# Ledger of designs, part 213: VH-VL binders against q9umr5

Target 1, 268 residues: q9umr5
Amino acid sequence: SYKPVIVVHGLFDSSYSFRHLLEYINETHPGTVVTVLDLFDGRESLRPLWEQVQGFREAVVPIMAKAPQGVHLICYSQGGLVCRALLSVMDDHNVDSFISLSSPQMGQYGDTDYLKWLFPTSMRSNLYRICYSPWGQEFSICNYWHDPHHDDLYLNASSFLALINGERDHPNATVWRKNFLRVGHLVLIGGPDDGVITPWQSSFFGFYDANETVLEMEEQLVYLRDSFGLKTLLARGAIVRCPMAGISHTAWHSNRTLYETCIEPWLS
Below, E stands for the ipSAE of ESMFold2; O stands for the ipSAE of OpenDDE; V2 stands for 0.75 times the mean of E and O plus 0.25 times the DockQ between their complexes.

## First folded at step 8 (VH-VL)

Design pg11 (framework fv_nofazinlimab; at its last look DockQ between E and O 0.79; V2 from the best seeds 0.80)
Fold by ESMFold2-Fast, scan of step 8:
Structure pg11 (fold): chain C 268 residues (1-268), chain A 122 residues (1-122), chain B 112 residues (1-112)
Amino acid sequence: as target 1 above (268 residues)
Amino acid sequence: QVQLVQSGAEVKKPGSSVKVSCKASGGTFSSYSISWVRQAPGQGLEYLGYIIPIFGTANYNEKFKGRVTITADKSTSTAYMELSSLRSEDTAVYYCARGGYDSYGYEPFDYWGQGTMVTVSS
Amino acid sequence: DVVMTQSPLSLPVTLGQPASISCRSSQSLVYSDGNTYLYWFQQRPGQSPRRLIYKVSNRDSGVPDRFSGSGSGTDFTLKISRVEAEDVGVYYCMQGTQWPFTFGQGTKLEIK
């Protein structure tokens, strides 16, 4: 009776990370069919995001087809960007709740606790050099790297995030907007103690200006121009914001209070 | 002072695997990329793939996907290219080449290794 | 895949005379950032390739100014104003705009 739930993991992650989330769903919504997609695990999560979108699309199509009443998406971290693109490229998706669990929706600018083992802390200011090139854009991290001190480079070189956010023109933009607007609810979750997503307000479509001052969603050109439908969704009452302090990046899918407050109400 | 030194020539049987090394000296290994390019005798250049050691993973040309693996060991500043299921048409000189970035951006192939001849014969 | 086509494939030149090599791509090499990721390499007999030109027209440090690159979109040229004996070898263009990155088939320059 409950709509099926599809879970999309994040960077350097796998389906195993969601064992607690599955327990919570089973307790509150017994009988829910939950599919945690086991694609692009571990190092494969560094594949270009458009490649990941195609792979996840092939996996979700049969699930959505078998659920004419609709499905819910729970998309964690980098997975939230995959789900953003899925909703835009699928002409026939039947997603009710899209639950974005601490995802860098406006991009990432920070070395992060999770990624510190990949490079030194000072690399944050230098990553634009490799990321904003065709070589860098073949890696998922660079697809949503958003250096606020080199915003022109981000706008022009990003092969993924700048396009799905409508920050740079694309021939498919009108169709992508129409498809995304089919979603029932956009549930945004994140918080100041995440430690990975930088700035944490990126999970709520806020982001740094050139002085590293955070501007919230309603101050973003993306919102003001309604580039992919955020303003329309907000006016429709379809955007839910659920910030929570005290939760680290790897704990969003295993915190019971977070689940009960921010996720459970949106699983019909 | 940047130099790339590759391992020596190899003769391999069809169906086997070969692993070629490329040791970088002079410069910070993690601040650049390593590309692998091959050249069959009397033929042109063909791009196999590249690794950005800082990300810990590589990108491969679809033609070789499933057969080629590129890795890097930061502690020894060495990149490796392993090619499996060898065929006679894999006979070629295999080159590693560095791409670096500075204040002005990223540019590939600023330094090349000396090349490693891999011969696949029965 | 982007196909890179060079002409001529064989270029005999007299010492001191100019030489010109053409490189054409099957699609535009202008990346979304406005840069054109077109490169020229020289391979002398028995040696590894060496990058001469990056992003169409920028000479690498140590490359003589008699070498120049030009072009836009899909049509590119490498020119040598006065060929010297050390210039013998094979010249390759390469595109880095779209993965997989591809090379031209090469132009062999030799003294006649």
Scores: ipSAE 0.768, ipTM 0.897, lowest interface PAE 1.2, mean pLDDT 91
Fold by ESMFold2, look of step 10:
Structure pg11 (fold): chain C 268 residues (1-268), chain A 122 residues (1-122), chain B 112 residues (1-112)
Amino acid sequence: as target 1 above (268 residues)
Amino acid sequence: QVQLVQSGAEVKKPGSSVKVSCKASGGTFSSYSISWVRQAPGQGLEYLGYIIPIFGTANYNEKFKGRVTITADKSTSTAYMELSSLRSEDTAVYYCARGGYDSYGYEPFDYWGQGTMVTVSS
Amino acid sequence: DVVMTQSPLSLPVTLGQPASISCRSSQSLVYSDGNTYLYWFQQRPGQSPRRLIYKVSNRDSGVPDRFSGSGSGTDFTLKISRVEAEDVGVYYCMQGTQWPFTFGQGTKLEIK
């Protein structure tokens, strides 16, 4: 039978958003046990990401224990960062496919259509002032806010992203890297028409330099230093890149072509 | 320059709720934080929680979680604190205070409201 | 939670003499960015609190230079070099390094 699938939602999201994805899995992989975790939904998704990681860890332990052959993770938007942290902090995870569905893996620097509900005026150049403080780091958006014009503040004040990327020294870096490298495949999904993830290449570990020029994954210092295992995974043939144009941020989990092309092959 | 003006004193019965307002003037309301702190008569300061209006969500002290709701209305530059299931121990002066920031950092409590006395008596 | 402990809780001082208020935290207040988020507030009788000192030792605008803050790690001090009648009130320390942010229990400064 098929490995169980665990689904982790994103910012301002809930488990209902994945109903179409569940239908697709049921059609192509009948009998698959799919669990959409109903934690930190809606406004609770603004809770600190480490708090979310702890809560999701507690929820996935019994699922993984019942499936010694392994599980798959499908993690959407902010949820992809939660899942990547899970892979690092869990000594005993048994994840085969980690499917990162339009997640800001190298951070976010945009006040786009998705954020306009929250920021009715352009605020991206000013958020570093709040985000890079203990007060701001109590909110999930600030945990992965990555201002390319204040990279020194990011590196020193980020309580989450700079740590799981190995961009700031910490005592757990070696253990987290080893744990992350136990994943079978890292499936990166995203595209230029997303409209929210900024730059959209963050879903593929690309990000801005100081001039807002996008550097791709292989040009990033975290890749070159192999700080959390990206270079090792790529050399092992474990990284799958599946970009798709024409999909808006809220539609990634309800597009059948995207599912069949980018997700279905990895749900053995 | 920045001014925080709170709503007037309230007398409430146990089990009811109170909602205190804090109207900001002289600054960019959505760019800062608003904290709520209370002080029972003759006692020290207790931190209830804070909101960063640009996120629209508050961070609460666990001691008050479930009874305190902190909100902000960006269109009126007003923050609110609502305390429910009132009991006599909630008798206190309730303060709002603003956090601002310089070029590189956030600094809490640079301006305080005048305080709102909430009296809970049967 | 980080516990903030002030001493003394009551501080009678002769006008014109120095005063010193201690504040200790249950863990280091140094954040990853190298800053120490330790604050001092003054509350005069019948008034709202006001911030005196931010980040250990920085005086706010309009705070007299007789007020100074010092300390590091877990131990902090507010000093008043020459107490004046207007300094009567309660002084609070607060930490802003780790949520929930917490106040000391206060030190009541009185003129004897």
Scores: ipSAE 0.678, ipTM 0.852, lowest interface PAE 1.6, mean pLDDT 90
Fold by OpenDDE, look of step 10:
Structure pg11 (fold): chain C 268 residues (1-268), chain A 122 residues (1-122), chain B 112 residues (1-112)
Amino acid sequence: as target 1 above (268 residues)
Amino acid sequence: QVQLVQSGAEVKKPGSSVKVSCKASGGTFSSYSISWVRQAPGQGLEYLGYIIPIFGTANYNEKFKGRVTITADKSTSTAYMELSSLRSEDTAVYYCARGGYDSYGYEPFDYWGQGTMVTVSS
Amino acid sequence: DVVMTQSPLSLPVTLGQPASISCRSSQSLVYSDGNTYLYWFQQRPGQSPRRLIYKVSNRDSGVPDRFSGSGSGTDFTLKISRVEAEDVGVYYCMQGTQWPFTFGQGTKLEIK
C-alpha cells in the first residue's frame, strides 16, 4: 500500500485548493490516504508560523503514528516553511518525502503583481521597519520576510526563518538539524513564472545578496555552514530539484504535468 | 500633521455590539499599524489588539478573542473596532493609536485618537 | 502574559521636587534584536494618553528634558527632575516585547 500523504496549504489558502491534487493522487496511486489539513485557513494563515507549526504538529502526530512505514508531506507555498520547521522540531517524525511546492524556503522579498496589493513596490523597501519588530513578527508574512538590504535586522529580529535556517545561534540548532536530516528526500519545486515567490529561486534555497543578485543554494551561508543540513542532504543524494516554467503560483497544485513530473515519482 | 479622529460616544445594551471608527489623516495609512486600547472609568489601560492595514488582518489579545473584530479600510484610511456580546464591564473609553517608525525602528502609539466612550447599560 | 508592576501607585509630589516611578516586568523585556521595548505614557486628566518615552530612554518630540527613562532587563524607571503643575496625571509603563503587550497599573502623580 502507498504511504499516507499529508498536505499543508499556503497563505490565504484552504484545503479546497488541493481538490485537483487529490484527484491526481487518487487516480495514479489508488488507495492512498490523503489528508489535507484544514488548519489556519484564510486569514488565520497570517498567525505566527510557530503557532501554526504547533497546530499542524498536533494534527500530523496521530497520522504518523498510524503509519509506521512513513508518510509523505506535500507543502505548498508558506506551508513549505511550516513543514520544514515541523520536521526540525520533531525528533520522531517519519517523513519519507518532503515535497516543497513553490515555497519561499529562503524567504520572501516580493514585488510582484500578485503581491502588489500586499506589498506595493514602494512599500517593499520599508516593510523591514514593521516586520522586524515585535508587532510585525506576530504575522506569518513577517516571519519569513527576508530583506537583503537589512540583513542584520533580519538575523536579529526574524523569529522564524532565521532560526530554522540556523542563521542566528540558538540552543536548538543542533537538534533541529538532526531532526530535519531524518527526512528521506527533500523535493524542491518551483519555477521562473511563479509570479509570487520572489525571487523564485527561493523555492530552491536561492536568494538575493546585498545587490539583489540571486545566488544559488550552494552559495548560501546556510549551505556552506550546513546550518540545518542542506549540504548533508545534498551529499547523500536526498535533494531533488524540479524546476518548471510556465506555471503560475496558484497552479502548482493543479497542474497535471507538474504532478506527473515532480510530485508523483515521490509518492510511491 | 497626523491626526486620528474617532467616532462619537455610544450607549449600548448588554448583548449588543458596538463599532467604533478611527480615521487617520496626514500620513500613509497602509504603512503603519492601528492599535486599540480601552480604559474603564477610573482604571488603567488594556490592549485589545492591533491591525496592520497592509496585511488586512489584526492580532488580538486572547482575552477578547471571539468578541473583538478589528478591520481597516485603506481607501478611507479608517480603522474599525467592533466589540460584540457587550457586557457592563465593557463600559470604557476606547482609544485608537497609530504605530509608526523612526530612525530607531518601528514604534507604537506615536499618535492617539481622542477616545470614544462606550457605555453598556440595561 | 508579562505582568508589569508599577510603584508607587500614588505619588504625591511637591512642586519643583523630583519624582521617580518604578516599573518592573515579570520577565526580561529584551527582544531578540537586542532592543528593549519598554514605553512610558502620560495621561493628563480628561485627555488621551501620550507617549513620553519609547525603548526605555528615548524621549518623544516635545517631551521636556525633565523627563528621563532608564533601566534594563526587568527594572525600569521614569524620572521627573523637577515636577511642574502640568505633570499631574497618570503614568503608565508598557511592554511591547511579548504579545500580548501589557500595561502597568498606572501611577497617579499629584501635587501636594
Scores: ipSAE 0.917, ipTM 0.965, lowest interface PAE 0.5, mean pLDDT 95
ESMFold2 (binder alone), look of step 10: mean pLDDT 89; pTM 0.909

Design pg12 (framework fv_nofazinlimab)
Fold by ESMFold2-Fast, scan of step 8:
Structure pg12 (fold): chain C 268 residues (1-268), chain A 122 residues (1-122), chain B 112 residues (1-112)
Amino acid sequence: as target 1 above (268 residues)
Amino acid sequence: QVQLVQSGAEVKKPGSSVKVSCKASGGTFSSYPISWVRQAPGQGLEYLGYIIPIFGTANYNEKFKGRVTITADKSTSTAYMELSSLRSEDTAVYYCARGGYDSYGYEPFDYWGQGTMVTVSS
Amino acid sequence: DVVMTQSPLSLPVTLGQPASISCRSSQSLVYSDGNTYLYWFQQRPGQSPRRLIYKVSNRDSGVPDRFSGSGSGTDFTLKISRVEAEDVGVYYCMQGTQWPFTFGQGTKLEIK
């Protein structure tokens, strides 16, 4: 009787990362059909996000078709942005709970130990040079790189995040908003000890201003203008915020307390 | 002044693979995209793909059906282009090129290698 | 893919006279940032290509003032105000607005 669950992984990740999550779901909701999508694994996670959205869309369509009562999405890190776009571009999705596990919903701006693995020297202040170009926009990281000191470049050059957030106009914006608003619950999860998502409040639609001071969701223009439906969802009681301290970026899908507190209540 | 120096000419049999190198000197290496372009004898230019060394991965033109692999070794400031399952139609001069940045972004093809002739024949 | 079409394909010109090469794209080359990622290259016989113009009209360092680029949207032109013997070669336009990035078929400039 439980709705199927579809899991979408993050940057440099694969389906194997979710073995503990699947164990927890099996314990609390035995019989749940859980599909962890095995697409864009490892370095393929650097493919442009619109390409990933298309591939994941093709994979989720038959799953949703077999579940007329609806499905749940659990989307981790970068995968949360893929799921944001899926909910907007699919005019026939039947998603009940969209559970976003520490995803940079307003973008990423920061050098972390995780990013320093890719960039041995700090490149935070210089990534805008390549990211905000057609060359850079062919890589997923640049699709959600949001430099608060070059916000005009982000707004004009981002081929993905600025568009799905309604920060720049798009012909499909009205339809994308209508589609996104069909979601039953938007469950936002994240925390100050993540260590990768910078600022961590990006997982809750907060972000830096030009002075690198974090402004929360309700102070963002995308919320105030209701660009893709956040204000409407909040008024409807459909947004759930579940911050948790003490959890590092690679532990969101393997922490039992996190699962019981933030995920389990939204799976049925 | 940036200079790109490519490996020497190669003659390969159909079905084999070729790996061309492009060594950069002068300037910085890691953050500049390095592009690979080819030119068949008497024909125009065709874009194969490019790598941004700091990301550690490349973007490829779908035309090559997974046959092209572009890599970079930051310690030697060298980019590589490997093309597998070679056909007679792959006979061409292969060029590496890189660009520069202005205050608002990246501009490609400011510097070109001298080219590497790859001949595919039995 | 964005198709780049050059005309003429063969351009015989008298030494000292002006020359003009057209480049047309199948789609607008204006990127969302307002920039137009249109480039012009010169390839002299037996040499690597050399970038002459970036973003429609910006002349690369060391390129003589007699070369100029212009245009917008889908229509672009490379002009040489006074052709010199050293200008013999093939000229290519390229778009960098949409992947895969594509080149025109080339225009061969020869002295009459």
Scores: ipSAE 0.725, ipTM 0.876, lowest interface PAE 1.3, mean pLDDT 90

Design pg13 (framework fv_nofazinlimab)
Fold by ESMFold2-Fast, scan of step 8:
Parts: structure tokens; sequence; C-alpha cells
Structure pg13 (fold): chain C 268 residues (1-268), chain A 122 residues (1-122), chain B 112 residues (1-112)
């Protein structure tokens, strides 16, 4: 039988967004137990990511305990960051495939039409002022806001992303790295037509330098220093990159070709 | 030059709700956190919660979670604090305040409203 | 929650004399960015609070230089070098390092 699948949604999202994904899984892997976690839905998705990690951790523990052969995670958008932290803080996870659907793994820096009511175009250059404060860090968006022109502020003030990426030291960093490295496969999915994740290469651990030139994963200090295990995973053959053009941010979980190409092969 | 102007005093019955407004003038409304703090007669200051208008969402002190709702209307540069299931111990002056920026970053409570007295009595 | 404790709670002072208010936190107020989010506020009778000091020792624009803040970790002090009649009121410390943000009980400064 197939390993159970746990789905973690994104910003302003809910389980209903994954109805097509569930249909695809049922068609190709009938009998798979799929659990879409109904936590931090809608506006609650703006809660601090560490609070979300704690809540999702409580929900996934019994599912993992009942599946001794392992589980798969499918984590969409902001949910991919929650799953990154879950894999680091859980010293007993049994995740085989971690499938990251267009998640800003190195952070977000850009205006977005998806969140146009929250991000006026003129605010990209100024959001760092509120985000890199204790007030801003109580909101999930600020937890992964990564202004390449104020990288020093990001490194020092980010209460979440800088820590899980090993960009700033943390007492638990060695344990988090050990835990993350237990994952079987890290499947990274994203593409240039997403329209929300900026830069889109953030889904593949690429990001802007100070001149807004994108540097890919292998050029990042996080990779070169192997801060949480990316270099080790790549050497092990455990990282899968699956870029696809023509897919907008809200369509990653409802595109059949994307599912067949990037997700289906990893749902043993 | 920023000014915060709050709505007038309210007298409410136990079990009812109250909604206090805080209108900002001068400066950019959405770029700051708008905080709500209350002060019961003869008592100290207590933090209820705050909203960052551009995110459209608020953070609440657990003590008031489920009874307090903080919202913002960017078109009128007005923040609101609604407190439900009122009790006599909710009698207090309710203040709104917003932050500002220095050379190093965001600083809270740069500007305060004049306060709104809410009296809960039968 | 971080508990903020002020002393004294009542401070009678003669005009022209110095005044000192202590604030102690139950946990260190140093944030990950190296900053200490400790604030001092003044509330004159019948008025809204006014921020005097931000991040331990930085005086707000328009605040007289006779006000100064100092301290580190868990122990903080607000000093008034020469008390004037307009300084009458209640002074509060506040921590902004850990949510929920919390205030001290307040220190009432009165002219003797």
Amino acid sequence: as target 1 above (268 residues)
Amino acid sequence: QVQLVQSGAEVKKPGSSVKVSCKASGGTFSSYAISWVRQAPGQGLEYLGYIIPIFGSANYNEKFKGRVTITADKSTSTAYMELSSLRSEDTAVYYCARGGYDSYGYEPFDYWGQGTMVTVSS
Amino acid sequence: DVVMTQSPLSLPVTLGQPASISCRSSQSLVYSDGNTYLYWFQQRPGQSPRRLIYKVSNRDSGVPDRFSGSGSGTDFTLKISRVEAEDVGVYYCMQGTQWPFTFGQGTKLEIK
C-alpha cells in the first residue's frame, strides 16, 4: 500500500483548495490516505510561523506514529516553510518525500497581485522597516520577508527563516540539521509564471543579491556551508528540481500535467 | 505631523459590545502598527493588541482573545477596536497609539490618541 | 509572560532635586538583533501617555535633556536630573521584546 500523504496549505488558504490534488492522487495511487490539515486557515495563516509549526506538529505526530513505513508531505507556498521547520524540530519524523509546491524557501522580496490588498507596489522597498521588529515578526509574512538591500537586518531580526536556513546561529542548529537530513527526498517545484513568489527561484533556494541579480542554490552561503544539509542532500541524490513554466501561483495544486510530472513519481 | 483622534465616550450595559474608532491624519496610515492599550480607573496600562493595516490582520493579547477584534479601514485611515461581552471590569480609558521610525528601525507608541472612556454599568 | 516590576511605586521629590525610577524584567530584554526593546512613558494627570525613551537610552525629540535612561539585560533606570513642576505624573516602563508586550505598574512622581 501507499504511504499516507499529509498536505499543508498556504497563505489565506484551506483544505478546499486541494480537491483536484486529492482527485489526482486517488486516480494514480488508489487507497492512499490523504490528510489535508485544517489548521491556520484564512486569516489565521498570518499567525507567526513558529506558532503554526507547533500546531501542525501536534497534528502530524499521531499520523506519523501510525505509519511505520513513513509518510509524504505536500506543502504549498507558505506551507513549505512550515514543513521545513517541522522536519528540523521533530527528532522522530519519518518523512520520505517532502514535496515543496512553489514555496519561498530563501524568502520573499516583491509586490504581488495575489496579495494586492496587503502589498501596495510602493511598499516593497519599505516593508523591511516594520517586518524587522518584534511587532512585524508576529506575522507570518514578515517571518520570511527577505529584503536583499537590508540583508543585515534580515539576518539579525528574522525570528524564523534566517534561523531554519542556518543563516544566523542558533543553539539547536546541529540538532535541526540532523533531523532535516532524515528526509528521503526533497522535491522542489516552482516556475517563472507563478506571479506571486518573488523571485520565483526562491522555490529552488535561489535568491537576489544586493543588485537584485538572482544567484542559484549552489552559489548561496547556506548551500556552500551546508548549514542545514542542502549540500549533503544533493550529494546523496535526494534533491529533485522540477521547474515548470505556464503555472500561476494558485494553480500548482490543480494542474494535472504538473502533478504527473513533479508529484506523482514521489508518492510511493 | 501625525495626529490620532478617537471617538467619544460610551456608556454600555453588561453583556453588550463597544466599538471605538481611531482616525489618523498626517503621514502614512498603513506603514505602522496601530496598538490598543487600556487603563482602568486608578490602574496601570494594559496591552490589548495591535494591527498592521497593510496586512489586514491583528495580533491579540491572549487575555482578550475571543472578545476583542481590531480592524482597519485604509480608505478612511481609521482603526477600530471592538470589545464584546462587556463586564464592569472592562470600564477603562481605551487608547490607540501608532509607531514611527528612527535611523535604526520601527519604534512603537510614537503618537497616542486622546483616549475614549468606556463605562460598563447596569 | 514577561513581568515588569517598578520601584518605587510612589516617589515624592523636592523641586530641583534628582529623581530615579527602577524597572526590572523577569527575563532578559535583549532581542535577537542585539537591541533591547525597553521603553519609558510619562503620563501627566488627565493626559494620554507620552513616550520619553526608546530602546533603553534614546531620548525622543522634544524630551528635555534632564531625562535619561540606562540599563541592560533585566535592570533599567529612568533618571530626572532636576525635577520640575511639569514632571508630575505617572511613569511606566514597557518591554517590547517578547509578545505579549507588558508594562510596569507605574511610578507616581509627586512634588513634596
Scores: ipSAE 0.757, ipTM 0.885, lowest interface PAE 1.1, mean pLDDT 90

Design pg14 (framework fv_nofazinlimab)
Fold by ESMFold2-Fast, scan of step 8:
Structure pg14 (fold): chain C 268 residues (1-268), chain A 122 residues (1-122), chain B 112 residues (1-112)
Amino acid sequence: as target 1 above (268 residues)
Amino acid sequence: QVQLVQSGAEVKKPGSSVKVSCKASGGTFSSYAISWVRQAPGQGLEYLGYIIPIFGIANYNEKFKGRVTITADKSTSTAYMELSSLRSEDTAVYYCARGGYDSYGYEPFDYWGQGTMVTVSS
Amino acid sequence: DVVMTQSPLSLPVTLGQPASISCRSSQSLVYSDGNTYLYWFQQRPGQSPRRLIYKVSNRDSGVPDRFSGSGSGTDFTLKISRVEAEDVGVYYCMQGTQWPFTFGQGTKLEIK
């Protein structure tokens, strides 16, 4: 039968957001055991990402132990970064498909209309001041805030993203890379009409240079240096890129065409 | 220029709750961290927690987690610290403080409120 | 938690003489960005604390140059080159490198 599916939600989100996704999975893969992890909901999604990784790890271990044939991960938005770290810190994960659903894999630099109600007086250009401090790094958003005009501060102060991307050295980097490389497939999904993830190419490991010109994954130092295994995965044929236009940030988990095109093929 | 004004002294009974306010005037409120620190009579300083109003969630020292709640109202530029299940050992002066920015980044405790004496006695 | 230990806890000083306060942390205070988030505060009798020094050695605007901070890793010092009457009060060090942020016990500076 079908491998179990574990779903990890995003910023200001909860398990409820995945009602349609579960319906689609049930229709195409009846009998699949789907577990939507109900941790760090709503405002608790602002807790430090390493704290979230620890909590999700504790929830995921018994699910993986009961599925010797492997599991699939579907990780939405900020949840995709949690799943990146899970795959690196777990010496014994058995993940086949890791489906990253519009996640800021190289970070976030932008203040969209969707986020303005959270940041009514903040400007994207000034968030680096609080984010790159011990005070700011206790909040998940700052853990993946990546200001391309202050890349030196990002590299040195980010307590999460710079480390899991291998952009700054860490004692565990070799083990994290080995663990991450055990994944069967890395399925990257995102698109230009997302409206929240900025730049949207961050979902595909692309990101701004200092002039705010987007450089794709293959032009990034993390890829060129193979810091955590992207170049190795691509050479192995294990990276799937599935961009789709016309989908807003809150619709990735509830669009049938997206599901059929980008998710359904990787649930077996 | 920038000033933090706290609410007045309170006398509370054991088991009750107290809510202290800290109103900021001058400058930008939302992107600063607002810290709460207390000092028991004749003793040192103890960090309770802090909020960054723009994020709308606070971090609490584990010692007080479950009893302390820190909130912020951006429309009135006011931060609040509420401490529940009060005990005699919670008798202290409670301070709010915020930071500013140098050329490198955020620096906390640039400005302090005047302090609010909370006495827990029956 | 990072434990901050100050010495001495009581410091009687003759007016015009130098004073020195030590602060030691149980762990290195160097953050991943290379900065050391160590702060010094002064609390005069009946007043709120006032920040004197941020990031080990940076003096706040309006703080007399008689005050200087130094140190690295786990060992830090606040020096007053010539103590004035207005310097009477309690001095606290604080670390902001690791949550929860913690203060030293305080050093009471008195004129002899």
Scores: ipSAE 0.666, ipTM 0.848, lowest interface PAE 1.5, mean pLDDT 90

